# VH-VL binders against C2 domain-containing protein 3 (C2CD3), part 11

Target 1, 169 residues: C2 domain-containing protein 3 (C2CD3), of Homo sapiens (Human) (q4ac94r1171to1339)
Amino acid sequence: SSGLLDVGLRYRRSPRTAEGVLAARTVSISVQIIRACGLQAAAKALAEREPALQFSATVGVNASVTTHLSFLPQGEQRRTHPVACSFCPEFSHHVEFTCNLVTQHCSGEACFLAELLEFAEVIFAVYHENTKSASDIISIESCKEYLLGVVKVPTKELLIKRSGITGWY
Key: E = the ipSAE of ESMFold2; O = the ipSAE of OpenDDE; V2 = 0.75 times the mean of E and O plus 0.25 times the DockQ between their complexes.

## First folded at step 1 (VH-VL)

Design T4 (framework fv_sutimlimab; at its last look DockQ between E and O 0.44; V2 from the best seeds 0.00; counts 0 for: pae E 6.9 > 2)
Fold by ESMFold2, look of step 2:
Structure T4 (fold): chain C 169 residues (1-169), chain A 123 residues (1-123), chain B 109 residues (1-109)
Amino acid sequence: as target 1 above (169 residues)
Amino acid sequence: EVQLVESGGGLVKPGGSLRLSCAASGFTFSDYYMSWVRQAPGKGLEWVATISSSGSYTYYLDSVKGRFTISRDNSKNTLYLQMNSLRAEDTALYYCAKDEGLYDSWEYGMDVWGQGTLVTVSS
Amino acid sequence: QIVLTQSPATLSLSPGERATMSCTASQSVSSSYLHWYQQKPGKAPKLWIYAASSLQSGVPSRFSGSGSGTDYTLTISSLQPEDFATYYCQQYDSWPPLTFGQGTKLEIK
C-alpha cells in the first residue's frame, strides 16, 4: 500500500455530422490524472536508499506523473506539472491521445484500434522531482527525479464500458 | 433511404437451426457495429448479440452464448445470425439494428432498425 | 448487468394531458448512454431520445428527457393521439449485456 493514483480513461469523440455521417476516422483516448494519495510510504522506502530524499519523505514530495499508452512510442508520453510538497497531490490533469481507427503494426499489417485495446495498458509513472535548497546543497548540480511507483491500467475495459473507467489504482 | 431488411425466420422444432440475414443499404455498413435484438410475442425488447465493425469482436447474451453466432460480410453489406440448438424460449421477432461504434464515443443509440423476422420454435 | 425498471408499467391518459414516466437503473448509468425508444404495435422500435435528454430528428418538442445516475424521466407536455405507444429505456454504458427496461405502455383512457 505504497500509494494510490486516481485516474480516468474515456473515449473522447467521434463527431457525427448533421447527416449522421462520421466526420473523421480518428478517435481520442482521454486520460485524466486526478490525484494521488499515500505517497509518504513510497517516499520513505526510497529514502532508505537515497539520502537526498530523507527530508522530502518527511514533509512532502514534489510529485509529477507521466502517462503512456503501451502501443505508442515512449516519446509520446505526457507529463503533469509537479505538485509541490504533498503526499496527496491533486493534479486535475487532462491529456488526449489521438489514434486512428485503423493502424499498422511493425509487420505492416492493418489493425483496428479495438484489437490494440484488448492487450494494451495505460502506464502511469509517479516521480518525485527533488529540488536542491541553497542551504543544504552547495553544488550547482541539477535537480534529479526519483521514481515513486508505476501503475498500469488495462484498456480492455474500454471495449465494454463506453463512458470509460475511473478509479483508484 | 437507410434500410435494414431481415430474412430467414420461420418455424423450427426444438434443437433445430436457422440462419438469419440482414441486408443493409444507404450507409457505409463497414463503419458500424451491428446488433440483433429480439422481442417475444407480447414482451419487451431483449438484446441478443453485437458484432464490431470489422467483425473481429462479438458479444452475446449469456443464454445464447455457444448456440448463436453473429457474423457479417462487409463486401455484401449483410449481417448474419446463425442460431443452433433452438429452444422454445428463443421464439421471438428478431430485429437487426444499426448500432454505434463502441470506441467512437457515439451517444446516439440504435438509430435504424429493420422490421424483424419471426422465429417460432415449437414441436 | 444493469437492470432498468420502468414505472408505471401502464399509463392510461387522455389527449392533452401531461405524461411522465420513469426509468430506474440498478446502478449508475452515464446519461450519455441512456436512450429511449418508441414502439407502436406491429412496428419496429424508433430511437426517440438519446443521451437522456437529446431529441432524435423528427421528434416533437413536447417530448423531453431528463435524469442522471440511476433515475431518468421521459415527459410529454401535452399528449397527442400519435404519442400513444410503448416506450423503452435502454442503457449502453456497461455491457455485455446491453439492457432495456420492460417498457411503459402509454394508452388512451
Scores: ipSAE 0.032, ipTM 0.622, lowest interface PAE 6.9, mean pLDDT 82
Fold by ESMFold2-Fast, scan of step 1:
Structure T4 (fold): chain C 169 residues (1-169), chain A 123 residues (1-123), chain B 109 residues (1-109)
Amino acid sequence: as target 1 above (169 residues)
Amino acid sequence: EVQLVESGGGLVKPGGSLRLSCAASGFTFSDYYMSWVRQAPGKGLEWVATISSSGSYTYYLDSVKGRFTISRDNSKNTLYLQMNSLRAEDTALYYCAKDEGLYDSWEYGMDVWGQGTLVTVSS
Amino acid sequence: QIVLTQSPATLSLSPGERATMSCTASQSVSSSYLHWYQQKPGKAPKLWIYAASSLQSGVPSRFSGSGSGTDYTLTISSLQPEDFATYYCQQYDSWPPLTFGQGTKLEIK
């Protein structure tokens, strides 16, 4: 029942120009992924289905985290650097998502960012990367990744605590 | 130019009901969250309720939750507060205010207020 | 909820004097979400200073705001007759509920 990810979320307004005029109708949602912990149980469960992962389930996983804002396209997803061989990796990762104050949701209607934040979420997916490659082959082979866990943080929490939120999720 | 005008206040007995209205003009009403703030005679300001620009999300002061309902009609540029099961402690001047602090405005705080409508709850 | 306490409750001064009033929060508040309102008798409140230190359009430069964390101050460098009013601080960092201080009444000595 303890959380998997130590994260921080902040809303950052675009700065005004020197003349006091805002040049863009955008804001930034700042996301920090500080660390993950407790990944061994998920790794062991994965190793039961994928024997090739048994070593990683014993010694440590190669973890990376993707961040996705539920109202933005998948192409705007971000990913941390991978942290090798650890069940409690430290990422110290910081990214910003630039969001328009007025956008079109999946329904096609124009919608203000404030209302999107009322029901949207920040989705973190924690993966183990299987780094086994095709060796000396020049052909590109896809690295297989395995889902260790998903953490969802409601963006409504940014409306409720506007200076930002931090903690384990 | 930009203004809010409240109406619907009056004298009611405890347990009674009132419906307050706030007519907005001079700005695009449907673009803004709206709030009701009250002030008891000779006392300070107290937030009561907030409604999102679409009307889909509402927030209430705990002491009025279940008794008051905030709503809006964007086609009429009008904000409402339905007040049921009124108590003596609800006696106050009720202001509607344009809410500027929710990610869709360049300004912070509540920058436009109505003149208020008086609600008196007594026997 | 965050409780805002203003002091003094009443400030009696003469035109030309300096006025200083404070607002203390029970918990830390981001300065970006601390605002001040001016209210004259029989009138609606007016947003006066936003984000702790930014003067609202039309507010005279004799007004200033400062502070961070739990302690905030509104200062008027040289009082004019039109400045006598009640001033309320307000936080919008943690809500619902958003909260106001009880007000500081600035009155003519």
Scores: ipSAE 0.563, ipTM 0.802, lowest interface PAE 1.8, mean pLDDT 85
Fold by OpenDDE, look of step 2:
Structure T4 (fold): chain C 169 residues (1-169), chain A 123 residues (1-123), chain B 109 residues (1-109)
Amino acid sequence: as target 1 above (169 residues)
Amino acid sequence: EVQLVESGGGLVKPGGSLRLSCAASGFTFSDYYMSWVRQAPGKGLEWVATISSSGSYTYYLDSVKGRFTISRDNSKNTLYLQMNSLRAEDTALYYCAKDEGLYDSWEYGMDVWGQGTLVTVSS
Amino acid sequence: QIVLTQSPATLSLSPGERATMSCTASQSVSSSYLHWYQQKPGKAPKLWIYAASSLQSGVPSRFSGSGSGTDYTLTISSLQPEDFATYYCQQYDSWPPLTFGQGTKLEIK
């Protein structure tokens, strides 16, 4: 379904210090999640197969966004705070991922992060949290999450546009 | 002392080929992106190509794309520029330049240049 | 691509005078990735100012750089004979292509 996520990505290197090269062994991938739009369409589409979403598809979704880098462990995933009852939630959320400049992700040998990022991506997943899921008699879960959409932004753009990239995806 | 020394320039006819070399010393060559920048006689500076530290990724000026190949041998501390299908407009002094390092903030520019090697393409 | 336009093309001044030259970008460039180079006749370019305002090692304090966005300036407070050269601005913000200005030739009046 149609929906957009406004995000910003920046690639920052650690500044040199008195420790020299050792002080700059990591970089930070900065991710800014600004807002989303068009979530009603996504919710309605999902509601066709998930009746529990009928109400939310009408009045508004409780949206949160997960973010992680494709080459980092899933455990490094971050999540925004939820924005309640909106199809155009504003998150204004900032997350940073610390990455080693030298990694072992390339064919088992040491490779440089800058090269790794050529094929990496930032993955955003927008979820709706259904607070009424407690109505399920057989479920002990008080809340259920529904995936509204996924956005993948290639990180190679960060190498080309060093000041970062921003926009709707 | 940090130093770059270009070689391989010369006179070549249009359609000909040359291979430029740049010998690096005084720094950890494999930790730096490297670039070729050219300067036509009496003209300004023009970026030609850049290669990543490991050599896995290369970037080119559109006008040289498909004709020029930038490469490097980190074991020899040497940067190369294979130039094929040379044109008159490729005539220039070709500089090897040390780009930002892997451990830099990409804010330091090209801080080391060679003295250049002259490529003249003429019939 | 980002086009850098330098002005003036030629700047004729005498020793002791103040020199000011500009570099205008076709689109916004972060100051972190705007650099200046000095080139003397028959010599290779030398990094002179990096990140818009930081002097490279060995560059006299009479040099200064400033600017942001699309407008950057290199200034020499009091020209010395050795300062007469061509100065190029360069951006490494958005690439490829990496781009240079066409240069400002600072010559003796």
Scores: ipSAE 0.224, ipTM 0.756, lowest interface PAE 1.8, mean pLDDT 90
ESMFold2 (binder alone), look of step 2: mean pLDDT 92; pTM 0.945

Design T5 (framework fv_ficlatuzumab)
Fold by ESMFold2-Fast, scan of step 1:
Structure T5 (fold): chain C 169 residues (1-169), chain A 125 residues (1-125), chain B 107 residues (1-107)
Amino acid sequence: as target 1 above (169 residues)
Amino acid sequence: QVQLVQPGAEVKKPGTSVKLSCKASGYTFTGYWMHWVRQAPGQGLEWIGEINPYSGGTNYNQKFQGRATLTVDKSTSTAYMELSSLRSEDTAVYYCARGYEDTYYFDSEGAFDIWGQGTLLTVSS
Amino acid sequence: DIVMTQSPDSLAMSLGERVTLNCKASQSVGSYVSWYQQKPGQSPKLLIYGASTRESGVPDRFSGSGSATDFTLTISSVQAEDVADYHCQQYNSYPWTFGQGTKLEIK
């Protein structure tokens, strides 16, 4: 398959009118993490770095994906459930985040979410979990030794295309 | 009230360029995408391109890529379409139209809720 | 490019009749279709967007339906003021494209 991760991203307003959107000051960002494939090479590389994990490199990995984008709400929705023993795990993870239309101050002013999305990237971090975890959030820094890969998807096109972003990355 | 004001007519010779204007009033100019659409005599509508007045970002119909240039002047709430290397086939009414979705999302819905009255461009010798 | 084909090319109706105008896309456009009314000498006016959502201020005798490739604009009781060209448009993928138009006349 081309790319490692099959994802979908959509940017939608609610309500539909500009006045209603400004009054509500929120938008929805839908994130779909459908499946990963071709994780065998990443698993092999991990096992070469971490010899204790060599068994996993032959039978599959316990994969999970964590979504990183600074202005998405914190919480368990940022992370998929782990899928055991597969080099092509099917996550079928579909979440909708409600985000503020005006989200942070840039140079002393509030920034529209669209300004941030124009120059941002969604980072999908794919991890191997040796033990099933109930953690709410996985930090790239704290769990980097079991990192299988990172997929970066620019969000600029999300603002331009009505259909959003869909495909392998 | 919301309106887009365009000149009534423009006459140009083949091989020249034209810069058509569209002055917006009655709404926040930078809040909505601006589109350009033309209609040749007796024919259907043809989308030329879009511009985000807030960011200056543009998307063009490939048929017009390299010949059409969309710009805006925020201080006067005016959008412009420049079309170069004019030919007789460019004779048409040129409309500016406001995109339904606002520019806070930098995303255009593609539906046009407010239209200018159109500028009739005639390309002849 | 996605080709939008409208039918019929022209239609003559009696006042009060139900009118159905069709629009077909050469490939699926989801529900990303809008309809415009254009009276002689005037700019197009948005009637319907998202295949079925009526624009504010548009009379409820106008309705839209359809999805994927087949779309319909219906006028439940045609009035003299409805004499116009009607255009469908897809905004599912660039470039956005319009149909050739259907001319509605009153007998």
Scores: ipSAE 0.006, ipTM 0.502, lowest interface PAE 10.6, mean pLDDT 80

Design T6 (framework fv_levilimab)
Fold by ESMFold2-Fast, scan of step 1:
Structure T6 (fold): chain C 169 residues (1-169), chain A 123 residues (1-123), chain B 111 residues (1-111)
Amino acid sequence: as target 1 above (169 residues)
Amino acid sequence: QVQLVQSGGGLVQPGGSLRLSCAASGFTFSDYWMSWVRQAPGKGLEWVSGIYSGGSTHYGDSVKGRFTISRDNAKNTVYLQLNSLRAEDTAMYYCARDLEYYDTSWGEPFDYWGQGTLVTVSS
Amino acid sequence: DIQLTQSPSSVSVSVGERVTIDCKSSQSVLYSGNTYLNWYQQKPGQAPQLLIYAASTRESGVPDRFSGSGSGTDFTLTISSLQAEDAAVYYCQQSYSTPLTFGQGTKLEIK
């Protein structure tokens, strides 16, 4: 196998009401965090860097969307529930990153989606969770000392793949 | 009710061009992907092109570089420009309503189809 | 590209009989619990019409005698009690990825 993290990505719109009225003008990037593998090598590398760390038996994933579009909300973080630290932990975790449409910067929703998906990435930070770190909000910056790996998945393919994209990254 | 009304077919010589039109009514046209599907006489269905509400386009390998799909949301119309036509392009061409932007449809089917427009390329 | 193979290519049956049409995909069309396989009916001289979407969900207005089943790569359309109006060509179709593809079709004739 190759890649650290098995993920799935799909975009979707808010559903219409039964009367055809738009419930909200939002776009969501739906993210599935399925499982991780290859953690033995990453854990060994971390132990060589930080031999004094006391490891709990848990691994977490932090997902975020990065974009250069300044008018869009940035920095939303989503964490999985920590699971046993194994070489192939299964998360089966689903999260959504929701953005309100900003019509002042686009002539329509398609313009907004094309810009968002073409230039954005979903970033997954896989980290070792210890009981001390779990009490605080963990960003990539704040967890880098416990980081096992980083996976970046471009969203450009979501314009082409109707069912989204899935696989090891 | 949802309607897709097609026009623009006909007989054309190899190397010629035609523009097919599909006028939509009964729904918010700009919220939907639209696709073109063709069927050679006595043969099966072949997807040829699709366009999402913002204009991004996709094509089947057999027509890439020769056909151009476009849409005019103000006129509720999707077009298929056929260039460099070959005898193998002879078919009934259907427009079809595709994925809705505001909802994740299970299966993402073509739920409404136009009546079809015949294109005949003589050799 | 995803290829869909239907069987049989043609079948002739009597009114009241059960009919089964199979569709095999060259790869899985399942993503996140959703199956991207649909069935269409095309009567002579008419445009295709949607019958079943997401492998097993009947489109509004489609008679109860039509049903779909299957998962991953193997799918079946069943007509439990054939009526004369069911004479048509039936196509499976995947929307999992572009290019979108159809099966070659199954022609259903009434005796």
Scores: ipSAE 0.006, ipTM 0.515, lowest interface PAE 11.0, mean pLDDT 74

Design T8 (framework fv_romlusevimab)
Fold by ESMFold2-Fast, scan of step 1:
Structure T8 (fold): chain C 169 residues (1-169), chain A 125 residues (1-125), chain B 108 residues (1-108)
Amino acid sequence: as target 1 above (169 residues)
Amino acid sequence: QVQLVQSGSELKKPGASVKVSCKASGYTFTSYAMNWVRQAPGQGLEWMGWINTNTGNPTYAQGFTGRFVFSLDTSVSTASLQISSLKAEDTAVYYCARVEDYSFYEGTSDAFDIWGQGTTVTVSS
Amino acid sequence: SYVLTQPPSVSVAPGKTARITCGGNNIGSKSVHWYQQKPGQAPVLVIYYDSDRPSGIPERFSGSNSGNTATLTISGVEAGDEADYYCQVWDSSSDHVVFGGGTKLTVL
């Protein structure tokens, strides 16, 4: 199969409270990372680039995933906790990005979120993390991330599909 | 398979308490709001309120505060409704229902796409 | 408080078209959802956001919403369509979900 990540994308309103009435112009874009599978090929390719890294069928990789919405600043990026020793890690990770329905990025004029989502994407980067990840200064030089793969999911379907987007990507 | 499975029917005396449970499966529990709807015998559907499954914050409709408590146990994907100091007027079928996600253009997330089978609560002496 | 008004009953012959109305002040500015409830069963969502059908709902079911009236239309009515039908909206001003009183569809 061509899918690396089992993910879900959808939008939600803010909670229905007094604050929600004031925040009527905002939507939460929810991102779920359920699991990754088939990391053997990526691990093999990584080991060929970095010969000091070895991945056995028994051990697996220490995978973590970052989520970035292409129209948001890099500082809004989210990351899962790493899942140790697996080629099919289960993350069960859920994050929300709060977005204004109207932005100011269209040449200084108001720009609807729908216009951004038509051409935007959610970018998932899958990393292998060292087993010696830093708990102190001595380990910091060996605490390194290695890219295993990148998955990009277009957001345009969020404009037409109320149940959101789900599946392997 | 997305399901909401509720606890079995209850027969209680006035003044007792009852707890109705609603177990979710087949989806990420914290990503959908859970609503409670009551239906008295021969009557229509009456919305009681909802609970934010991500934050745990409940919101109650008029007339459903004090004696009615919404709660969650996210470790088992379960929402619960507790009714204290039961009265004959509480006799009804109680449903939990999941809210479908917000539509960009339509501005509401209030379609109840999945319902529990209902729990009959009968209050009699 | 926002109120949705439905006729208490509608009768239709098999194979004909049934129309169930849901009246509300400026309801065309709200999103209307419709539920089917058969005796002893939980409600089932049959139309959401005015006119969309959930997966598994036959094309015979359709909806519309404009002005002060939303309508659920069931074409080619079958005996199995006999049920209570409820319309529903969310009223943002009160932060409340509102159900109509229900319409009993009888297929004679």
Scores: ipSAE 0.005, ipTM 0.469, lowest interface PAE 10.8, mean pLDDT 80

Design T9 (framework fv_sutimlimab)
Fold by ESMFold2-Fast, scan of step 1:
Structure T9 (fold): chain C 169 residues (1-169), chain A 123 residues (1-123), chain B 109 residues (1-109)
Amino acid sequence: as target 1 above (169 residues)
Amino acid sequence: EVQLVESGGGLVKPGGSLRLSCAASGFTFSSYAMSWVRQAPGKGLEWVATISGSGGSTYYLDSVKGRFTISRDNSKNTLYLQMNSLRAEDTALYYCARDYDLSEYWGTPFDYWGQGTLVTVSS
Amino acid sequence: QIVLTQSPATLSLSPGERATMSCTASQSVSSSYLHWYQQKPGKAPKLWIYAASSLQSGVPSRFSGSGSGTDYTLTISSLQPEDFATYYCQQYGSSPPYTFGQGTKLEIK
């Protein structure tokens, strides 16, 4: 029952007309990031790896999660808003990816999305976002991100469950 | 209007070969996987083979694997089943059926069927 | 790998009666992948109920499907003459092999 991230994934197909004709060539893959828990160990490891951050493992982290479908371009990544000072942040984040039902291999040959999903993954990367205090005007710097962990969820189960995939990973 | 018309059935001796065709019309053929389903006289339905829309993936019933080859010509909107080394157990009415796009898992599976073509393997 | 067993093999009833037939899978199957076909003599099968409980367009409301896991049922609340046919259940997932039950023949008593 150990897991870092509580997620839900659903595959939403295009509607069909009464005649059985498929109207659209796209489908939505719905991703819900409910919460993360058990970030204490990752936070302690980060504090030891990056002493300059000067935060205590007892306070919590400013966690954000990126979602990446392994078969989509890097530019299609999505990110949650950060949740401050928590080892069990609740995101209640929902995002949809619009995917073509038919795509192409690098050779130019067409292939179905189902053939990609058999070997694909949804990759969740959990980061700590370190920002300077607003009162520290002499340190105008960009927010730096530090990796806390990676969770990979295989998409093959999306093909066999209408209710989708939900649980801790 | 979706139409599937099978042809090529007939009487063959055991060990013989036969090629079935299915002419499709009324939909974008290359966007759909296609399947062959057979029914022996007085018996139930048995799935035989499926081919993806691009033709890149094929799947077979274990008992026909290595003997049957499913293929398609998207430029002609035609599905084929090449049957080699035929056995008495292959005697059946063979249906061409439209399979929904492989990415649609909650859709209707075999929503359109042809009339069937009879294959009889007899000594 | 998955075997579907339909029961009874033959169901002999009169018009107006309630018909119930079962489909049992050898292992748990998603209801999204359990479908029913109606076949009349000399005709191709017709998709009748998909995803265990959804009626195909044109199917009368007297038909219903239910079930989950390994046990599924097709029910006809009040038989009409045109309902006498053979009904097949099918386990049809995202990938083959696709499995059919052996069929339940609904015949006039």
Scores: ipSAE 0.000, ipTM 0.471, lowest interface PAE 15.0, mean pLDDT 77

## First folded at step 4 (VH-VL; framework fv_levilimab)

Design A1
Fold by ESMFold2-Fast, scan of step 4:
Structure A1 (fold): chain C 169 residues (1-169), chain A 120 residues (1-120), chain B 111 residues (1-111)
Amino acid sequence: as target 1 above (169 residues)
Amino acid sequence: QVQLVQSGGGLVQPGGSLRLSCAASGFTFSDYWMSWVRQAPGKGLEWVSGIYSGGSTHYGDSVKGRFTISRDNAKNTVYLQLNSLRAEDTAMYYCARQPYKSLGNAFDIWGQGTLVTVSS
Amino acid sequence: DIQLTQSPSSVSVSVGERVTIDCKSSQSVLYSGNTYLNWYQQKPGQAPQLLIYAASTRESGVPDRFSGSGSGTDFTLTISSLQAEDAAVYYCQQSYSTPLTFGQGTKLEIK
């Protein structure tokens, strides 16, 4: 079906016994980014905004994806390795976010992670990475990134689907 | 040159509405989270609202249900719709950008400010 | 909400002197090695300007007399040798969680 990004999300507490799970105080949110596809339209739109960039069938894009949980600090993003020269890059990327069951991320009081997940999102930002080094007098940055698209996946279903959330988004 | 240029302020009666605009230039707008921060005359800074690059929004408790933040990435502009205005909303309103993949996630560029005065 | 408390609320110092401004957070703003605390300078009639981000990193173009330190909950902004142009209000700010919050500000006057 439709969608830009083939992803999987899973919420899981420690595999320890029920007694040990209560004592553990943490949970893992697993994020899997399998592949992106259909980047031709996004690349064409980007090339129209950035005239110096050109993407052809033989060139493709150098895509990378950042993952951000909306209730975590902005600095806690994760990023895939870039996949060169493809409009359908395969990342096979897996990361884990270790989160406390009780956080201070709401109103300065204790807030359960389950309450945050009711209204949170996993935000995927897909970038084209132009990794060409500058050849002039200034060598401030050796690479530049251009946003291709943003995919948001609500986390509320993680609370009721033990198999997690999988599919194209 | 990196710039945020604001407009849309003014004098309004209690219960009235205004729409503030903040036009960005000189950078890739969609790579930044945008916020509105206000400052009542002679007082400190108060964060009022923020919007992620993809459109998810957050609000301070004092403005929830009355203010709406939005953005148009194609026009490089962020907006703040002010509804049901009260005298205590009188302030200089600043827009500011925040890089979401940077250390500290600080407001590194600020607009010049737009004055909103709520009085009869 | 995370509360930031600055001290002193006001200070008056002579050119060439050293000044320290403290900021205390009601909870830790450290996550996975990153500190979500920033310092801003606001001169009369102007928008705030970023001075220090991530507790201790000086923003580009900021004079080296400005420095930041601290971790977790206790932070300090130091101006090692005051200049006349440093008269301003200084704010600490956390970006750890929403709502984002600022300290109440410290007014720095030069005698």
Scores: ipSAE 0.005, ipTM 0.493, lowest interface PAE 13.2, mean pLDDT 80

